# Designs tried in a protein design chat: VHH binders against Peroxidase 8 (PER8). Part 17

Target 1, 290 residues: Peroxidase 8 (PER8), of Arabidopsis thaliana (Mouse-ear cress) (q9lnl0)
Amino acid sequence: QLRHGFYEGTCPPAESIVGRVVFNHWDRNRTVTAALLRMQFHDCVVKGCDASLLIDPTTERPSEKSVGRNAGVRGFEIIDEAKKELELVCPKTVSCADIVTIATRDSIALAGGPKFKVRTGRRDGLRSNPSDVKLLGPTVSVATSIKAFKSIGFNVSTMVALIGGGHTVGVAHCSLFQDRIKDPKMDSKLRAKLKKSCRGPNDPSVFMDQNTPFRVDNEIYRQMIQQRAILRIDDNLIRDGSTRSIVSDFAYNNKLFKESFAEAMQKMGEIGVLTGDSGEIRTNCRAFNN
Short names: E, the ipSAE of ESMFold2; O, the ipSAE of OpenDDE; V2, 0.75 times the mean of E and O plus 0.25 times the DockQ between their complexes.

## First folded at step 6 (VHH; framework vhh_7b18_3)

Design d6 (from n21b with S30D G55D; at its last look DockQ between E and O 0.70; V2 from the best seeds 0.76)
Fold by ESMFold2, look of step 6:
Order: sequence, then structure tokens, then C-alpha cells
Structure d6 (fold): chain B 290 residues (1-290), chain A 118 residues (1-118)
Amino acid sequence: as target 1 above (290 residues)
Amino acid sequence: QVQLVETGGGLVQPGGSLRLSCAASGFTFDYYDMGWARQVPGKGLEWVSYITSGDDTEYQDSVKGRFTISRDNAKSTVYLQMNSLKPEDTAVYYCARYEDSGYPFDYWGQGTQVTVSS
């Protein structure tokens, strides 16, 4: 029973509290948008948007955080800060899953991306198992990606919006794109720059969107067309016939990209949600209630 | 154990230049992205510039073309060259280490005062 304004009666300041917390972090640290985009995606595509990703492992119980692909997810303290304030004002009312959804929506708008409404009413999941984590790496084929996104209800256009839109901000470390540096079809000037950037010890990082790394916009698709995508999965989108025209449409129409990305984010935020009496409202986003 | 120490602040006339330094210790410097933020009087803390460990850079719009961030990984130091300074650049400038994983989300130094006035 997701609906717009779910908390209007039970916690009227819920969305404004989350928004203020996100803005305060974002204003001083523009990487917040990349962090929250990754957090929501990794949470939602693993058994649904139930904040299962937020659960900390213990010595006796691993969690989704125990999986290496999730080791790079960050921004949990932003969710904690929002939850702490919400628990003081509206105890046991606002789910962690809704906080993640609202926070991500707000961070996208702050970074110049689309402004869009989200429905709320999510409840928090009761399991977080490493074995549930099946996230694709950066070198998978388009065909593999299409199958994975179809399995969670997304068509090809939604997939292209999410993959590219999720990479319009943020960084990648050199270990993740060595295959791109070896690819003679990559833009020769960027390839040379990356070889230099990646010579340093300790796995240096670069922006995934070389032109507008802190803005949510269509630039990344323009980078793909120019043979400047950092990750193999992104480069595959312009090379594969099943996705090429969608990449081109987004690259040449920023409004279309932003509308498509907003719709894609709305759909992703509703994967496998728990509502009604299912799940719980965690008091601490890092741990199940006891 | 992580420490960031800013130096190089001071008083300068409009149109002048300053170079800030941030000495870092207690972590593997050349893995982490770094940056600068500032606390302008009467305003909150705002981001100024970012540099990845691979030397990609980006800037707040109001300082683009005037400020240059750089890093020396061998000396574990971040620099901010500030040219064409304006009175609105008056602030306490903080060096930051930005995480791409884990907790806490960011670390900041103690700050150095920059004052631009005639």
C-alpha cells in the first residue's frame, strides 16, 4: 500500500527531515549522490527495497555487507542520522527503506537531476544473507544484463537509464577497468590519461563521467558515444545493437534522459517492497528489532 | 590516527593569491580522494574542490578558473592554489578525505583562515 504522502498523518515532517539531513551532507560533500544511488540500487535489486543492505554483520551472522561487491557501498551514516532524528520526533514510524528511497530522490535533485515524487509506505526486511547478493560486475555482456534486469521486471530502456544514470556520478578504481585501458578502440587521449592515472600504487580512482562527475545529466551517454566510457559494461551499451539507439536517444536529449531516469528510479524503488503488516519498522537501521 | 593539517592561510588583498597545503597522515594517502571545503562567515560549510587519487579534478562553479587543486602523493599533501581572490572567498578552509567505501563518510582537518580584504 505504497502511496504518495504516506507519512502525512503519522509523521508530517518525515520527508523534510530526511531532505535536510541529505542537503547538509551534500552541500559539503558532493559524492553523496553517487553513494546513495549505489546504496539504493544494491538494496533494491537484492530481494527488494527492504533496507536489507543496511544490516551490519556480527561475528556470528554475516550480512549482505559481507559480500565484496557491497564493500564499496557508503553513506550509511546519512541514513543513521535521518533515522535518529525521525525516531525522536515519530518513534517507530518511518522505515529505513523509505529513508533510503527519499534520501536518494533528494540527492538526485541536488545534483541537478530530475525532481520526482516517490511513493512511501515501505517496511524493513527481516533477513540479510550474503547468498542473496547476485550483482553484476563491470565486464558482463549486454545480453547478461538484459536477462538480469528482466528478472526484476525491467525492460531494456529502463536498464539503459539505470546503468548509465547510475554512473553519471561517482568514481571507479583502476582495478575495475583494466580491460578498457587495453582496448585500442577506446578514445586514444583518454586511454593514455588513464594509463598514467593507473600507474600509481594502491588502486587509484577516476571519475566515471569525465566531464560532469557531480551532475546527474546525460553527459555519460555522450561519453559512451565518444568511446570514453570508463567501465566495460557502459561501453557495451553503445556497441550492442539492442541498446545502441537508446544510448543515442539519451545522449542527444537530456530531457528524455531525465524523464526516463526519474521513471526508472521510481520503478526500482518499488521492487519487492514490504507493506502493510509485513516486515518491521527498525529502530536502528543497522540491526533487526529484538 | 587519521590527521589532516591545513596551512597557508592569511590576509591578502582582493586580486591576490594564496596557496593552501594539507599534510595528511595515518592512512594510505594515494588510495583516497581528497578535497577542500570552506566555512564562509554567516553561511554553512560548502564544498570547494575535489581531486581523485587518479588526479581527476572538479570545482564549485564560483571558483572554477581561479582555484586549482593538486596533490603530491609522494608527500601525502593536497594543495589549493587560489588566484584572483575576492572578498567573498573569505572563509575557514578545511581539507577533507573523501571515502568511496566504509564508515565514517568523510574526515576533515582543523581549518586555516583566509581573509580577503583591503
Scores: ipSAE 0.688, ipTM 0.873, lowest interface PAE 1.4, mean pLDDT 91
Fold by OpenDDE, look of step 6:
Structure d6 (fold): chain B 290 residues (1-290), chain A 118 residues (1-118)
Amino acid sequence: as target 1 above (290 residues)
Amino acid sequence: QVQLVETGGGLVQPGGSLRLSCAASGFTFDYYDMGWARQVPGKGLEWVSYITSGDDTEYQDSVKGRFTISRDNAKSTVYLQMNSLKPEDTAVYYCARYEDSGYPFDYWGQGTQVTVSS
C-alpha cells in the first residue's frame, strides 16, 4: 500500500513542508541528522515504523520513551513543527510516521549522504509500550547483532551499513565506551584523547566519527580499520570475520557505502508499517487521538 | 533561568581577528554541547561551530582553519577565536546550547555583531 507520491492527491506540499522544516533546523544545527537517524531507527526496529516512539508518557500510561535506551533520542520538536504546519494545510492527512521517514531522508541528504526516494502512506500506531523496546547496546557482539537484524529481515551487509552509517554522525557519551578506553588495541593517541575527555563530570560526549561527525559518509569505516572506532560494536565489525570484508569495502568505496546505506534506509523505513485503514493519523504526534 | 550572553563583536578590517565569548548561566554548563551560529544579513541562521562537552570540535567548511571554538567549564564560557576574517563573515553571531543527540537550539543569546569591512 506504500507508494511513491502517496500525497500527490491529498497533500501535494507534504514532502516539501517537511523538507523545509528539516532544512531550517539542520542549517543552524548539523546534529539534526544524527538525531533523526536515531529516532527513526529506534522507532522502526521496535514493532515497526509507526511513530510509537513519539508518544509521550503520562502518569497513567508509560510509553516507549520511558525506556532508558530511548532517553537520548531527540528531534521530536522537528517532527512537531512539521506536523503543525501540515495540519494547517492538510488536516488529518499526513501521518507522523511518514513525517519521520521523510525528515530522516532529507536530513541524510543534507549531510552529504545519498539521495533516495521513500514510499509513503504510513499510518500511526495505536500502541506504545515500554515492554516492546528491545534495543542492542553499544558493546554487543557481531553474532548477536546479526541475529537481531536477521529477525527483522536484514542481511549482514544491510546491518553493517545501518550500524556504521548510523554512527558516522552523532556523539557518544563516555559511559558507553569505557571498555574501549581500556582496550590496548585501540589507537593509542585516540585512547589518550578520550581518557582526557572523559575525566570531566556529567558523562562527557565525543564524536563517534572523529573526522567527519556531521557528514554521512564512509569515514566511520576507515576509522574502524584504523582501530579508531569509539563504540565496541563498531570495533567488532572490523574484527569479526563475517563483517570484516564488508567494512573494508565500505571504507574504500564511498559510492558503494552510499548506495548500500540508501537501500538499507529504505528497507528499514518500511519495517512493520501500518497502511490503509490500520492505525490512525495523529493530529498530535505525541499523543494518540483517543 | 538559562542565559547566554555574547561579547567580543565589533568592526575589523579584512584579515583581522576577533574573539567572541559567551557567558553561560542557569544550567550545568559542562553537561551540554555548545556552539555558534551566525545570521548573515538577508539570510537565515547558519551553523558555524560546535563543541561537545568532551571538547570535540567541528566547523562549517567556510570557517575551517580560521575559526577555533573552545570552552572553559570553570568559567561556564564558550569562545570563538576568529582569524583571517573576511567580509563574508559579517553577521550577527549567536551562542547556542545544544541538547544531547542533536536537539535543536534550546537557548540563544542576544547575539553580537561582527562586521568585516575595509
Scores: ipSAE 0.876, ipTM 0.935, lowest interface PAE 0.5, mean pLDDT 95
ESMFold2 (binder alone), look of step 6: mean pLDDT 82; pTM 0.833

## First folded at step 7 (VHH; framework vhh_7b18_3)

Design e1 (from d3 with Y31R; at its last look DockQ between E and O 0.84; V2 from the best seeds 0.84)
Fold by ESMFold2, look of step 13:
Structure e1 (fold): chain B 290 residues (1-290), chain A 118 residues (1-118)
Amino acid sequence: as target 1 above (290 residues)
Amino acid sequence: QVQLVETGGGLVQPGGSLRLSCAASGFTFSRYDMGWARQVPGKGLEWVSYITSGGDTEYQDSVKGRFTISRDNAKSTVYLQMNSLKPEDTAVYYCARYSDSGYPYDYWGQGTQVTVSS
């Protein structure tokens, strides 16, 4: 079972090693937080938090990485570096799934987000199948999103915390928000700026949080209220009656947002976990122990 | 072969200005987010500024208002205009191409020295 301090007897420095590796990467590249948030979400929502996303495809076997919706996931080298150091100190002890969980928690704190404890004891999955990948696009209705999040055990408040919290950092490419540029209700100055940004070739990117793009804070919800959300799903959250009040609560209370986001991240990190004798402890996070 | 070549460093008095350039080659420049980091003596490499391929910018707090990042996609070049320079800005400045889909590694140039001293 998952518990706080799972490694205190078997690998006492486990969490500090992961934290140092994450800090060193974050200090030079502030996009680490966005990368790890996306990595954990894409791993956990697809058959549970078992690090199945980390498996590289081979010529004989595709993996979850072979699916286009996972093409933008980055940061695997951070997990590899942490795993390499952990294998030197505590061989075959700390799972890749736990490294992802700890690394994401630490990267959130570095970006000014909430500090929170996570339980550990996850084991690594034995399957990475492209057909298991079912991820929602950015133009989905609130109703469709609610149904999808409910199917993995999340209520509406948790969904709003995860969608906005996941978009308070990071970029979106112009191909993902063409419908927003055409929306006359979008803030007119931002809309004009985006039309200019998106004229270039090669699908340019912009920050999803136009004000504090490298901080995990409630600013994305303030942007939603001001009709400055980049993605359709984010704009839908302020427009839909089932989510409007939650967006407003987060926009006007950063402490409430941070507490709600921490709780949501804790819950997400425990979806479908393998414990006990299930799964394995991978030596290399990119490959099954054959 | 990916190449990032920084130029424009040098010695400048406190309060002065410098403009750094980074010439990029060997990849489709307009696809990538770019940035600058610096290595202060005795310290590791720290982020300075970021520019998305769409032109959005962000800065480390200590340089906001003094430094301006820009890019010219036609020339495959990123710039860092540094004004109101302080001795604390003394560092080797590195241009970065940040990782993207299908290209998982950040790339760094060879660096250019900036020294702010009287």
Scores: ipSAE 0.820, ipTM 0.920, lowest interface PAE 0.8, mean pLDDT 93
Fold by OpenDDE, look of step 12:
Parts: sequence; structure tokens; C-alpha cells
Structure e1 (fold): chain B 290 residues (1-290), chain A 118 residues (1-118)
Amino acid sequence: as target 1 above (290 residues)
Amino acid sequence: QVQLVETGGGLVQPGGSLRLSCAASGFTFSRYDMGWARQVPGKGLEWVSYITSGGDTEYQDSVKGRFTISRDNAKSTVYLQMNSLKPEDTAVYYCARYSDSGYPYDYWGQGTQVTVSS
């Protein structure tokens, strides 16, 4: 069962090792926070937080990485580095699932987000199947999103915290928001800027949060209110009556957002986890032990 | 092969200016986000500036208002205009490609030395 301090008796330096690795990467690359957030989300919402996303596909066996929606997920090498160091000091002890959870937490804090504790004791899954991947697109309706999040035990407030919080850092490629560029309700200045940015070849990327793209804060919700949301789902959150008040609360209260986001992240990180004798402890996060 | 070649470094007095250039080759430049990092001997690599393939920019707090990152996709080049230089800006500056993997390292150039001294 998950508990705080799970590794105190088996691998006391586990969390500090992960934290150090994450810091070193973050210090030279501020996009690490967005990468790890996306990684954890794409892992956890698909059959639980079992590190199934980390499995490399082979010619014989496709994996969750084979799915188009996961093509842009990054940060695997950060997890690998942490795993490598952990295996040197605590062989076959710390799961890849826990490494992802700890790494993501630490990266959020480094980016000015809330500090929160996580329970550990996760084990790694034995399945990585492309058919299991059911992820929402950037143009999804709020109603559809609510339904999806409820199916995994999340309420509307938690959903808003995760969607917005996940978008307050990172980039989006132009192909993901062509509908927004054509939306007359979008801020005209931003629309003009994006048209220019997206004129170039090779699907250019822009910041989803145009003001503080490297900080985990409530700025994305402020941008929503200002008609400056990049992705359609973000714009839908402020327009829909079921989420509008939540967006507004977060936009005007960063403390509330941070608290809500911390809680949401803790909850997300515990979706469908394997514990005890279930699953395995991988020695290589990219492959099953057998 | 991916290659990044930095130029424009040198010795400058406090308050002076330098313009760094990074010539990129071996990949589709316009597809990738780019940036600059710097390293002082004995210290770790430190992020300085970031530019998306779409042209959005971000800066480390210590250089905001003084440094400007830009890119020319036609020339496959990223630039760092450094104004109001300070002694604490002294470092080797590296051009970086922000790849999808990012491990063990993003792609970096050989670096160019920037020295700010009276």
C-alpha cells in the first residue's frame, strides 16, 4: 500500500536522488516541468500510474508510445538517468512509476508551483497496449471532458485544475489550435501574432501560457478570461457555465489554484496504482523485466 | 549530423554589448525550439534564454531586459543580443537545440567565451 516514506527502510536516498537529477535537467532546460507533467498525465489516465507509457515499442510489440497522442511526450531520459542512479545504490527497489511521480512533483516546485508530498510504493505495470490509450484532444468539449474525468473519479474542479495547470507551462504546435486562429472571439492581437507564428513551415510551436510559460501558476486562467487561450479546450473552460466560476476563482486566486493543483496532482498520481506483489520493479524503465 | 557553432564572444567592459550567433546545420532548423545556456568554470550549466520555433521567447530573470534572443530560419541561425553586460555574465555560452529527447543532453555547440571585465 502507498505510504509516505515508503523507501525509508529500503532506499533512504531515493527521493533525494530523483530530486537532484530533476534539478540538474531543469536548471539547464526549463521545459522539463511541462515534459514531466505531460508524461505523468499520459501515463496515469491510461490504466493507472504504472509507468506503462515508458515502455519502448518493438517490432514485435507496440506500446503506448506508438500512439500518436503520445508522440510528443518527453522526459524519458530524465527518468532513465534517475533509474540508473537508483539501481546503483538500491538495486531493484524503486519503481519507475514512483520515479515519475517524484520527478514530476519536484519539477513543479522548481517552477514555482506548490510543494506537496506524495505517497510512494508504486510498482510497474506488466502491460503497455496502444489500444488502452484514450486521451482527449485539444478541441474537446467541456461536457466530454467532465465525463472522461468522472470516469476515473475526478470532479469538475479537479479537472479544471489539471487541464489549466498542465497548460500553464509548455508549448503547443500550431496544428493543435488552427480553429482558434480562425476564431473571431479570440483576442485580436494574439490572433494576429499566432497567424504570423504559424505561417512558417514544420508546424511551429508557441507557448500555451503567453506570459509565464515556465512557471506553474494561475496565469493560464487569467489568459482564458482575457480571450487569450491558445487551445480550444482552455477557451471552452471559461465559456462553459459548469466550469466558468472555477476558472474565475483560479484566475483571481493563485493560492487557491496552487492548493487545488497540489491536491489534484496527488490524486492523479494515485490512479490505478499497483502495490504489494502486483506488477514488478523494472530494472530498465523502457522494458519489462521479462 | 547535428552541428551548432557559436560565434561572437569576446572581452568587453561592464555595460558593454555583444551579439552571439549560432549557426545550425544537420537538421530542419525551423522545426526546433532553440536556446542559450552558459557555464562558469566549476559550476553547472545554466539556462539563459529560450525561443520556440514559432518565435516566442523567454529569459532567465537575471538577464531579462538586457538580453534578446532571436532566430532567422532562412539562415538556420539563432542570436543572443547581450546588452548592459555585467561581470557576473562572464561564462562560456552555448547554443542549444531543444530536442524531443533531451538526454543525455540537448544538442550543444562548442561554446563561445564571454568575459566581462574592467
Scores: ipSAE 0.893, ipTM 0.944, lowest interface PAE 0.5, mean pLDDT 95
ESMFold2, look of step 7: ipSAE 0.808; ipTM 0.915
ESMFold2 (binder alone), look of step 7: mean pLDDT 84; pTM 0.850
OpenDDE, look of step 7: ipSAE 0.027; ipTM 0.369
ESMFold2, look of step 12: ipSAE 0.805; ipTM 0.913
ESMFold2 (binder alone), look of step 12: mean pLDDT 84; pTM 0.848
ESMFold2 (binder alone), look of step 13: mean pLDDT 84; pTM 0.848
OpenDDE, look of step 13: ipSAE 0.871; ipTM 0.933

Design e2 (from d3 with K64E; at its last look DockQ between E and O 0.14; V2 from the best seeds 0.00; counts 0 for: pae O 10.8 > 2, placed apart)
Fold by OpenDDE, look of step 7:
Structure e2 (fold): chain B 290 residues (1-290), chain A 118 residues (1-118)
Amino acid sequence: as target 1 above (290 residues)
Amino acid sequence: QVQLVETGGGLVQPGGSLRLSCAASGFTFSYYDMGWARQVPGKGLEWVSYITSGGDTEYQDSVEGRFTISRDNAKSTVYLQMNSLKPEDTAVYYCARYSDSGYPYDYWGQGTQVTVSS
């Protein structure tokens, strides 16, 4: 089962190795935080946190990576590097699922987000199927979102923390928010900037958080209140009566947001985990051991 | 190997000006968008401005009208002219390359310290 300090007896340097690798990448590229957040989310909400997202497709077998919604997920090289170092020190001991969890946690802290502990002892899954991938789009209603999150045991507050917290870093492609650019309620100055940015070829991206896109903070909620949300779902959070007060609380209380986000991340990282004799410990995070 | 080297930082009084430069190497400079970001110790990185390979520019709201980003492709250099500097502009400023996969950046320099103080 999951526990704090799971590797104290088998691989004492496990978390420090992951942390060092993450830091080295983050120090050169501050987008690492957004990448790992997205990776963990896209893995965990699809049949649990079992690192199934990390499996590469083959000519014979597609994987979760084959799905369009996962095409933009990044950070795999970070996980690979951590795994490589861990296999040298502690062969076949630390799961890819735990590496993702630890890496994401550490990247959040580096970006000024909350520091929190994670229980470890996850094992890697033996399944990675495109058909399992059911992810919400950026234009989803709050009601639909709430229903989806409840189906995996998350309440409304946790949902708001995860959606906003996940969007306070990272980018969105222009194709994802064309409805917002056409929305007269959107801040006119921002709308103009977005129109300009989106003129470029190959579906350009913009920061979802226009002020601190590399910092994990409550700024995204402030921007929601200011009619400066990029994605429709973010705008819907401040407009919908069931989530409005939560958005406001986070917007005006960064401490509350950080605490809530930390709790939400801990909870998310434990969705449908495999433990004990279930699954496997991969030696290569991109492939099953077979 | 991609390398970005910032220069031009220093101490300046409020209302003063600085001009930062970033010398880029290890890649075809003219093909990439470039930008500047800044970081206060202990806090996360904040984007400041970027310029596309085509010369289009964007600015964070807090610096718009005061800062100007430009580039010289012949010299593989990007610049940040900072006017009307404020104490809140105090930070380490980093030059960054726009990622091949799109927004935001994928490589960063060592940074240059900018201090605005009376």
Scores: ipSAE 0.006, ipTM 0.246, lowest interface PAE 10.8, mean pLDDT 92
Fold by ESMFold2, look of step 7:
Structure e2 (fold): chain B 290 residues (1-290), chain A 118 residues (1-118)
Amino acid sequence: as target 1 above (290 residues)
Amino acid sequence: QVQLVETGGGLVQPGGSLRLSCAASGFTFSYYDMGWARQVPGKGLEWVSYITSGGDTEYQDSVEGRFTISRDNAKSTVYLQMNSLKPEDTAVYYCARYSDSGYPYDYWGQGTQVTVSS
């Protein structure tokens, strides 16, 4: 069963070790928050938060990493470094799923986002199948997105907090928003800038939050209101009647956003978890125990 | 194989300017976001500036308005124009390659010393 302080008796320094590793990476590379947010989301919404995403494919067996929608997931080295240190102090004690959860929480706080507690006690999954990966792309309708989030237990407000909150940091490649550059309703100055940014080959990147790309805050919702959202799904949130008022509420109340985002992240981190004697505690986060 | 080589450091008086260059080789430069970080002796490596492959820029608060990052994809080079330098800007400056996919997650150059003093 998940509880606060799960490791206080079996590995007292567990959370502090993860926190230090995350801080050291974040201090020199502020994109760590975006990387860990995406990692946790892609892990949790695909058959639960069991670190199945971390499993490397082999020549004989593909994994969730083999699926193209996971091509943008990064930061696995941060989880590996934390796991290496934890195995020295507390062998076979702290799950990879818990490391991802703790690391993501800590990276959010470092980027100026909410500070919140997470429950721990997750165990690691025993399968990683490409066929389990069912992630929606950036052009999906709000109605389709609502249905997908509801199927994993999230209401519309939680969905808006997760989608926008997940995009308040990070980059998008030009291939993902060509429809936005062609949209005459997009802010004309930003649209012109994006046309310039997207010249040439090699699929350049831009910040999804044009003002505060390394801070977890409500600025992405203010960008949506101003017709400056980079991705179609983010623009759809302000245009669709089922989500528009929630976007507005977050845009005009940063405290409300931060509280809602913290609660949404806590809920997401508990999807389909393995506890007790289910699953395993991996020694190497990239591979099942043998 | 992958190489990042910083140049342009040196001694400058407070209020002065320096321009750092980072020559990149061994990878397709235009695929990658790039940046700068710095290390004061006895302290950790602190992020300074970031530039996406599409040209978006962001800066650490303490340097915003004084430093300008730019890139020339044709020359595989990143620049940091440093104006209105202060003694607290004294550090070894490192060029960084960042990736939003794959490994390694980030890669660092050898560094160039910037010293701001009278």
Scores: ipSAE 0.715, ipTM 0.883, lowest interface PAE 1.3, mean pLDDT 91
ESMFold2 (binder alone), look of step 7: mean pLDDT 84; pTM 0.842

Design e3 (from d3 with Y31S; at its last look DockQ between E and O 0.02; V2 from the best seeds 0.00; counts 0 for: pae O 17.2 > 2, placed apart)
Fold by OpenDDE, look of step 7:
Structure e3 (fold): chain B 290 residues (1-290), chain A 118 residues (1-118)
Amino acid sequence: as target 1 above (290 residues)
Amino acid sequence: QVQLVETGGGLVQPGGSLRLSCAASGFTFSSYDMGWARQVPGKGLEWVSYITSGGDTEYQDSVKGRFTISRDNAKSTVYLQMNSLKPEDTAVYYCARYSDSGYPYDYWGQGTQVTVSS
């Protein structure tokens, strides 16, 4: 079972090693937080937090990475580096799933987000199948989103915390919000800015949080209220009666947001985890042992 | 921040010699035990030698009489003199700091490749 300090008896330096690696990368590139958040989310919501997303596809075997929605996921090199160091000190001890969880937590804190503890003891999955990948698009309705999150045990508040929390440091390709650029309700100045930014080649990306893109804070919710949401789903959160009050509360209370986000992240990181004798401890996060 | 940087690796013929260096920074070097480990291709990590903060040394049986570990506290550097090298010494060599937590290592470098071949 998951527990705090799972590695105290088997690999005492486990979390410190991961933390150091994450810090080094974050210090050079502050977008690491967004990368790891997205990685963990895309892993956990697809058949649980089992590091299935990390498996590289082969000619004979596609993986979750083969799906278009996962093509933009980053941060694998961070996980690889941590895994490499851990295997030197504690071979076949720390799972890739736990590395992702710890790394994400630490990156959030580095970005000014809440500090929270995570239980460890996860094992790595033995399946990575593209057909399992069912991720929501950026134009999804709030009702559809709520239904999807409920199916994995999340309430509406947790959903709002995860969506906004992830987007407050995230980026979006221009192709994902063309409907917003055409929306007359969107802030006119922002709309104009985005139109200019999106004129570039190769589907440019913009920060969803236009003010504090490197900080894990409640700014994204304030921007929602200000008609400055980039993605349709974010705009829908402030417009929909079932989520409006939650968005408002987060927008005006950063402490509340941080607390809620911390709880949400802890909960998310424990979705469908493998423990005990289930799964395996990979020696290479990109490949199954067998 | 703790950093360990290995140098001195390379290609040598059997019977040749190499001297590895590990430059340490970010901690009080003189207070820590330091060591070398290696990973032979296809095998797990194995310890090679360590030197205590007091200067006591220990060696793996396979390298005894051939390798010598030393340290220069003024330079915050640990060395591994490798003589009479053999093909089986081919490996990535890692400098490591010994932890006080009960586990052998808490920090290590990126490693340096040593290849012994005719």
Scores: ipSAE 0.000, ipTM 0.218, lowest interface PAE 17.2, mean pLDDT 92
Fold by ESMFold2, look of step 7:
Structure e3 (fold): chain B 290 residues (1-290), chain A 118 residues (1-118)
Amino acid sequence: as target 1 above (290 residues)
Amino acid sequence: QVQLVETGGGLVQPGGSLRLSCAASGFTFSSYDMGWARQVPGKGLEWVSYITSGGDTEYQDSVKGRFTISRDNAKSTVYLQMNSLKPEDTAVYYCARYSDSGYPYDYWGQGTQVTVSS
């Protein structure tokens, strides 16, 4: 069963090792927070937080990485570095699923987001099936999104915290928001800027949070209110009656957002976890044990 | 092979300006986010500025308003316009390519020295 401090007796430095690896990467590359947020979300909402996303495809077998919705997930080498160090100190002790959870928490704090505890004790999954990947795209309706989040145990407020909190950092490629560029309701100066930014070849990217793109804060919700959301799903949150008051609450109360985001991340990190004698402790996060 | 070549460093008086250039080759430049970092004497490497493939920019707080990053995809070149230079800007400046795999910048130039002194 998950508990705080699961590794206190079996690998006392576990959380500090992960934290240092994450800090070293983040200090050199502020996009690490966006990468780890996306990694954890894509892992957890696809059959639970069991690190199934980390499995590399082989010549004989595709994996979740083989699916297009996962093509932009990155940061796997950060998890590998942490795992390599942990295997030297505490062989076969700290799961890859726990590394992802701890790393994401630490990267959020580094980017100015909330500091929060996570429970540990996850074990790693024994399957990674491309057909299990059912991730919603950026143009989904709020109603469809609510249904999807409810199916994994999240209420509407938690959903709004996760969507905005997950998009307060990072980039979106132009192919994902062409409908926004054509929307006359979008802030006209931003539309013009995006048209210029998106005329380049090879699907250019832009910051999703045009004001504080490297900080986990409530600014994305202020951008939504100002008609400056990049992705359709983000704009839908301010437009839809079921979510607009929550967006407003977060936009005007950064502490409320940070507390809500912390709680949402804690809950997300516990979806469908394997514990006890289920699953395994991988020695290489990219491959099932032999 | 990937190559990044910085030019434009030198000695300048406080308050002066320099423009750094980074000529890139060996990859599809327009597809990559790019950045500048600097090694300040006696300190570690620190991030200075970042530009997405779509042209969005961000800056370390200490250089906001003074430095401007830009790119010319047709010339495969990243620039750093450095205005109102201060002695604390003295450093070796490196151009870097953002890693697709989440590893911090996967290719670096050799660096160009910027010295701000009377």
Scores: ipSAE 0.172, ipTM 0.633, lowest interface PAE 6.5, mean pLDDT 89
ESMFold2 (binder alone), look of step 7: mean pLDDT 83; pTM 0.841

